# VH-VL binders against b7kms5: the designs that were tried, part 35

Target 1, 80 residues: b7kms5
Amino acid sequence: DTFETVRNTIRIESEVDESLRQLCHEERITKETWLEAAYLYLCEKPEELAQVIQLAQERLSQRKAIADYKRAKTMQERFL

## First folded at step 19 (VH-VL)

Design w_21
Fold by ESMFold2, fold request of step 20:
Structure w_21 (fold): chain C 80 residues (1-80), chain A 125 residues (1-125), chain B 107 residues (1-107)
Amino acid sequence: as target 1 above (80 residues)
Amino acid sequence: QVQLQESGPGLVKPSETLSLTCTVSGDSVSSNYWTWIRQPPGKGLEWIGEIYYSGSSNYNPSLKSRATISVDTSKNQFSLKLSSVTAADTAVYYCARDYTLDEGSEDFTIYFDYWGQGTLVTVSS
Amino acid sequence: AIQMTQSPSSLSASVGDRVTITCRASQGIRNDLGWYQQKPGKAPKLLIYAASDLQEGVPSRFAGRGSGTDFTLTISSLQPEDFATYYCQQFYNYPFTFGQGTKVEIK
């Protein structure tokens, strides 16, 4: 009985990643099993899922704005 | 699901202006850089330029004097105008999402992740 | 402008072969490089960004390596659906430039 898996790259903020790494190590689980469990748990909890989505949307928006700002700044500073 | 679609005339006369529009669905034109790329038949890819939705733009120096990219936020579109065209401007024209990914610290990466299907523009009398 | 030079310009290989395509920048570009796959009549498709990071949905047989001026794309076990032209692209500085392409044909 083999599960079909997908390989992905994820970028996590350094402070959040350190906390998640420590949690996974202490609980003897992996990041991917944590992600799967968190999603499966939230699927049964519409109000909690909505809160997580709201937080994710806020973080996405902020990270996108920061990325665009860094791009504009860096390209101004580089010589041609 | 993000989709981009090019539209505009497929035939343009020499010395006239090539004009193309890219319609964006599944994303807001007000949230990214947007780019135009072209590919002459049987040849490689050439970056034309980009626009950030707030109006800041950057162009390939080879086309800077003739190219203008603009945004229409009310229609969720961005457009390319290329003036004074010649046969050398015959190409498939692509629009693409010009995504900036945050890599933390002061770092970032750029990639073109969603592309239109491309539209051939032929410059001929 | 930063010139991107790909090698080889074309190649033929058998299913299961390991294939390596190279891309050299005319000056240092850090890891600011992407790889794209283009099939005939289609738009390019992003495979790899930041020199080595695999885009979602791209098979793990694709791998990117390198930094500075020298970069490679490797297909560890060539499949029939990998027939395409591959382009590298730098985004370190304007104008953003592509390599001239490498056409991979399956025997």
Scores: ipSAE 0.517, ipTM 0.849, lowest interface PAE 1.3, mean pLDDT 91
Fold by ESMFold2, fold request of step 20:
Structure w_21 (fold): chain C 80 residues (1-80), chain A 125 residues (1-125), chain B 107 residues (1-107)
Amino acid sequence: as target 1 above (80 residues)
Amino acid sequence: QVQLQESGPGLVKPSETLSLTCTVSGDSVSSNYWTWIRQPPGKGLEWIGEIYYSGSSNYNPSLKSRATISVDTSKNQFSLKLSSVTAADTAVYYCARDYTLDEGSEDFTIYFDYWGQGTLVTVSS
Amino acid sequence: AIQMTQSPSSLSASVGDRVTITCRASQGIRNDLGWYQQKPGKAPKLLIYAASDLQEGVPSRFAGRGSGTDFTLTISSLQPEDFATYYCQQFYNYPFTFGQGTKVEIK
């Protein structure tokens, strides 16, 4: 009957976040209810879930590469 | 998910070389920085150094002349060699994942999120 | 190297108490600071990264604050399982340095 919630921080690329905020505003929903609904929907659709996971893996790889590049550049500058 | 495990001899003679290997599972050594940390019994933590898969490394200046970290991508391992050891090098040695989180723009954050269980290395005759 | 000074070195408190541990950097490190918990005989465990962000699976009674040179770790409503030594570490510049540690004991 009662649902407990968890408060967490997530980091979303700014253009994706802007688009998602606009969608949520237009549909009169919240970002968190959209995320919950998207996951619950995909759980019953294994093929679509696999496609989302593949895209998420690609984005993760890109963000890790960017993060490591920024680290190397910044730490070189700071050490001097 | 990600697991790290240290291995190597627990006893090393003075003036010889301490050698440790960290075996990584659930992640690739070619995808992150990797670090070694040590803790003398009953004392605090000391960062030894780190390595990135391309072979670039950074060391604590206090150990730089004696420490070497290397990567074996074929075995998904990274290792530490510490030469010319003394009793002061007796410690628990930890390996850890040295993660860089993208914060967007020009920002990033670093943290050590997965650690091995640690292995005691004693320097004694 | 950037020196990290923790205080107190040890403390004892009762279950339910609010506990605050401080960490001071010898120069500005922005928010490039982590907090780790180490229980006897075990490896350190990441609690807080980026000075204030709670790691997955860490209870909400842990909170980090600060930027620049002054940082705190607060444990609200201390629990028996919080007996441990706590370390801060800066990630602003090489070498990455730890504080000396704060041992928390529970009655």
Scores: ipSAE 0.498, ipTM 0.848, lowest interface PAE 1.5, mean pLDDT 90
Fold by OpenDDE, look of step 19:
Order: structure tokens, then sequence, then C-alpha cells
Structure w_21 (fold): chain C 80 residues (1-80), chain A 125 residues (1-125), chain B 107 residues (1-107)
């Protein structure tokens, strides 16, 4: 039984990453397999999946606002 | 799915104003920067400028005196006007989403991940 | 403006070949560099952002490396669909500028 994997860059908020890493260490799993398992589990739980998606959208919105602010400030300083 | 589509006249006379509109679907123009890029036939790419939903814009100094980018949040569109055109302005014009990614701390990165198919504008008498 | 210089301007290669394209910035741009692929009559397609991060959906045979002033795009094993023109772009400062392009042709 073999399968292919896809590599992509994942940037996780530091506090969340630390907590998740600790959990994975204790349970002798990886963040990758945890993410796969969590997604597959949620695929069978439409209500819970919807809640996770909403939370993810909120977090993305906050991150995006911060990113755009950093860009505006930094790029203005570089350009001037 | 995010999609961008350029629209406007494909022929403009010298000294007139080139006018293009980019219609965005699958994303709000209020969420990102939006940019115009052009490519003369057989040539490379030139960044024209960008706009944020707030109206803040930045332009290539080579075109700043002639280029105006605007955004219409009600139509989910942004537009480009280039005045006093000459044959040198003949190009395929692209609109693109200008995405900003947070890398933590004070760092961020930028990339153009979604592009329109481009529209050829020919300047000719 | 920051000048981006690609090399070579064109190259010929065969399917299965390892291809390397370089991009040099006239000043330090940290990792604020992107790579695009463009085929005739099509818009550029984002391949790499932040110098080394692979855009979603892009095959792993594409790899970006470098920081500061020197950057490389590598195709580990060239495929038929990879014959195209490639551009680097800096996002460090206005105006954003592109390299002049590298055309990868079939040998």
Amino acid sequence: as target 1 above (80 residues)
Amino acid sequence: QVQLQESGPGLVKPSETLSLTCTVSGDSVSSNYWTWIRQPPGKGLEWIGEIYYSGSSNYNPSLKSRATISVDTSKNQFSLKLSSVTAADTAVYYCARDYTLDEGSEDFTIYFDYWGQGTLVTVSS
Amino acid sequence: AIQMTQSPSSLSASVGDRVTITCRASQGIRNDLGWYQQKPGKAPKLLIYAASDLQEGVPSRFAGRGSGTDFTLTISSLQPEDFATYYCQQFYNYPFTFGQGTKVEIK
C-alpha cells in the first residue's frame, strides 16, 4: 500500500503550533497525519466542519488585516 | 474560485485615453490589493500600478503622470485609465489579484496568484 | 528601480533534463521574489512565491532557491508541458519589476 504526497508551505500561529506539536509528540503522531485525520473526521461531521470553516475564515480575516497593514507601512517606508 | 476578466476597447487612437475594467468574481475587491500589468507584443512584463479598496494606489514612476487606477466596490471592479497614449502603449493588459501573505513578526510577502486572460489594446490612427 | 536580470535569455533542453534559471537583483530584496510561467497567448502563472515557496497545484519538480540578490528556479526533470517562458519578479520595492524572461525551448 503506497500513496503520493503533496508538499506545501504551512505557517501556523506560534502558540497554536506549540500546543499542536506537544500533542503530536505525546500521542506519537505527526502534525501532517493529525491534519489528515482531522480533515477526514470532519468530512463525516458536516456541522462540526462548518464550525471549523467559520473559525478558519475569521482567523484568515484577522491575519489578512495584519498583513495588509504591515505591507502599507513597510512599503511606504521603503519607497520614501 | 477567483476569476478576473479584463474588458474595454481593443483599439485606441494616439493622444486619446486607454480605458479598461477588470471584473472580479469569487473574491471581494475590498479584501486585497489589485494590480495592472502590461506586456507589449513579444516583450516582457511591466507593472503599471496597484490599488487598495480604500483608494490608496501606487504607480510605476514611468507611467505615474498618465495612469489612474480606481476601484468600484459596488460592482466588484477596478479600472485603469492611461492618458495620452502612443504606439508604445500597445500591449496586452492584464489585471491580477495582488495577495499579501503574513509571515509573522514584521515580515510579509506578496504575489500575483490570479490573473485575467489579458486583453490586447492597440494604439493606432 | 530595482533591476532584475535573468540568465540565460533562452535555452534548449530535452524532456527529462534538469533546467536551472537564474535571476539577479540589482540590490538586496531578501526573499521577496516570485517566479511565473507563461505560455504563448496565455497569462503568466504563479509558480513560486517568497523565493522558495511552491504555489498550490504546482508540481514538485519546480523549486525556487536564493535570498538577497541571487535566485534560481530549477526544474528537476523537464516535462513536455514545461516548455514556456519564465519570469522572475521582485516585490521588495516599488515599482515592482520583472526579469526580461527566459525562454525554455525544446532541443
Scores: ipSAE 0.695, ipTM 0.912, lowest interface PAE 0.7, mean pLDDT 95
Fold by OpenDDE, fold request of step 20:
Structure w_21 (fold): chain C 80 residues (1-80), chain A 125 residues (1-125), chain B 107 residues (1-107)
Amino acid sequence: as target 1 above (80 residues)
Amino acid sequence: QVQLQESGPGLVKPSETLSLTCTVSGDSVSSNYWTWIRQPPGKGLEWIGEIYYSGSSNYNPSLKSRATISVDTSKNQFSLKLSSVTAADTAVYYCARDYTLDEGSEDFTIYFDYWGQGTLVTVSS
Amino acid sequence: AIQMTQSPSSLSASVGDRVTITCRASQGIRNDLGWYQQKPGKAPKLLIYAASDLQEGVPSRFAGRGSGTDFTLTISSLQPEDFATYYCQQFYNYPFTFGQGTKVEIK
């Protein structure tokens, strides 16, 4: 069997990435197959999916705030 | 999905003020930077400026004295005013989402990922 | 302002061709470089951000490379829908500036 894949770049918080990496190593899986499996699992679990989405939204909000702060500071310095 | 739509008069007289509004849907104006870009007919792209929801803005020095960008969070819109226009200001004007991606540490990445379809503004007497 | 110079300004190519467009910055901009595709009467479409990251939904035949001052956009196998004008843009410092564009035309 063959299947098509989509290549993309992901940025994962280092602490989470390290933990996930360790898990994948112990369980002999990859981050890619983990993400696929996790998503597919959650698709069948609406309550859990909703919880994950909420968590993801909160994390994104925090990332955006941090990123915007970095941007404002750095760009101000560069433009001086 | 994020969508942007420019609106405003397509014709402005010389010396008057060009005024455009960008209506955003699918995303909150208070969560990103927002930007205006223009493109004279048959020419390249020129960055005009950007605005953050707090009202902080940055402009292209070439237009700073004439350009004003503002945000209306209640309407989920942001606007562009360009004063004292001349024929040189004739262009298609685009609004876009100005996204900042966290790269970790002190780093970040900027890109314009969602654009309006653009609106032609012609300066003519 | 940082000047972005694209090369070539225009090129003719055939479907299936490998196409490479270059963009040079007048000063170092790290990886703060984006690539856009624009078709007549349409808004620019983001293809690449952070010099080499493929925007979601963009075909894998597009690839961005480079850092510092020299950047390239490569289309590994040109498709009919790829005939368009391509722009690079730096996000390193204000004002954000674009290359003058590269028009990819059908041979």
Scores: ipSAE 0.799, ipTM 0.938, lowest interface PAE 0.5, mean pLDDT 96
Fold by ESMFold2, fold request of step 20:
Structure w_21 (fold): chain C 80 residues (1-80), chain A 125 residues (1-125), chain B 107 residues (1-107)
Amino acid sequence: as target 1 above (80 residues)
Amino acid sequence: QVQLQESGPGLVKPSETLSLTCTVSGDSVSSNYWTWIRQPPGKGLEWIGEIYYSGSSNYNPSLKSRATISVDTSKNQFSLKLSSVTAADTAVYYCARDYTLDEGSEDFTIYFDYWGQGTLVTVSS
Amino acid sequence: AIQMTQSPSSLSASVGDRVTITCRASQGIRNDLGWYQQKPGKAPKLLIYAASDLQEGVPSRFAGRGSGTDFTLTISSLQPEDFATYYCQQFYNYPFTFGQGTKVEIK
């Protein structure tokens, strides 16, 4: 069979990315294979998946608030 | 998942006020910026303005004196009023989610990722 | 306001063709540029944000390039569903402005 892949852009917080990069280097895997494995593993574990989803929702909320703050500040300076 | 739907009168008389509402599902109106865009028949797109939950709004200077965007959190809606309309205001009106993506550090990016289906508003006697 | 100029205004092409649409900003806008596809009677659909980042669910035959003032949208192999009007939009500064559109028609 063929591994069809999709090319997408993701943004990872710098400190998390540094930790993930180091883990992947130590384990001799790639970030993409780690992400695929983590997702496949969690799909079989409903309670752990729910905890990851809750954390993801919290991080999304925090990042949206930060993004909106940066936007308001920057656009005021530019539009001024 | 996120869905937007415009509603309001399709016919407005000259000099009156155009009034449209966008109903949002799958997201909260207080979690993003929200925008109105219009497109005269056979012509290009024009950004009208945007609003954030706190009532902070920004308008196209070409429409600033006539346009008001507002939020109704109880109905999860945002609205456009455009006063003193003329035939030049005949257009399809779209509402859209005006998303701010965090890029880290001091950086961000903006895009309009979910759009309503659009509603034609004709200004005619 | 920052003017966005698209070229060409229209083009005719066949299924399988490679198509390039140009968008030029009247001043530098970094990579604060999106591309939208619109079919008759339908709302615009986001294809690309941040000049080159592909929106979820958009086919990889679409590619955006550029920074500053000059940007391109390339469709590497046109499909029947790609015949539409394409718009660029800048979000560097208010008012957020669109290009005038490029209509891609069946030849």
Scores: ipSAE 0.561, ipTM 0.866, lowest interface PAE 1.2, mean pLDDT 91
Fold by OpenDDE, fold request of step 20:
Structure w_21 (fold): chain C 80 residues (1-80), chain A 125 residues (1-125), chain B 107 residues (1-107)
Amino acid sequence: as target 1 above (80 residues)
Amino acid sequence: QVQLQESGPGLVKPSETLSLTCTVSGDSVSSNYWTWIRQPPGKGLEWIGEIYYSGSSNYNPSLKSRATISVDTSKNQFSLKLSSVTAADTAVYYCARDYTLDEGSEDFTIYFDYWGQGTLVTVSS
Amino acid sequence: AIQMTQSPSSLSASVGDRVTITCRASQGIRNDLGWYQQKPGKAPKLLIYAASDLQEGVPSRFAGRGSGTDFTLTISSLQPEDFATYYCQQFYNYPFTFGQGTKVEIK
């Protein structure tokens, strides 16, 4: 059997990425298969999925705040 | 799913003010930058300006004296006003989400990922 | 303002062809470059961001490369739905500026 894949560029916070990398190495899996498995698992766990979504939303909010701050600062400096 | 929709008069007389509104759904206007872009018929694209929910805005110097972008968080909308229009302002006007991607450290990148369908505004006597 | 120059302004190609479009910035813009596809009567559609990152939902036949001043959009195998006008845009500095566009037409 064959399957199709979608290539994604994923930017992960360094500490989380390192931890995940270590786990994947120890368990002889990849971050890709980890993400797939984790998602599929959560699809069968509605309460857990909701919790993860909430956490993800919080993390996104924080990322956006930081990104927007950097943007505002840097872009104004560049435009000067 | 993020969706944007432009609305406003499709015809404006010379010297008058062009007014457009962009209604956003699927995302809060308070979480991103928002931008206006225009395209004269058969021509390329021109960035007009952007706004953040805080009211901070930046404009293309070519239009700065005439362009005003505002945001209404209560309606999840942002608007464009372009004063003293001439035939040169005839164009399809697009609103778009102006997304900032954090690339870590001090780095970031910007792109416009969601666009309205655009609305033609014709300046004619 | 940073000038973005696309090459060519237009090209004719056939389905299955490899198509390459170039965008050159008048000054260094790092990887702050996006590519759009626009079809007649439609809004531009984001294809590539950060010079080389494929936007979600965009076919893998599209690829962006480059950094600094020289950028390339490649369509590895042109499909019927790919005939359109393509634009690059820099996001390095205000005002954000677009290339003049490259129209990909049917040969």
Scores: ipSAE 0.793, ipTM 0.936, lowest interface PAE 0.5, mean pLDDT 96

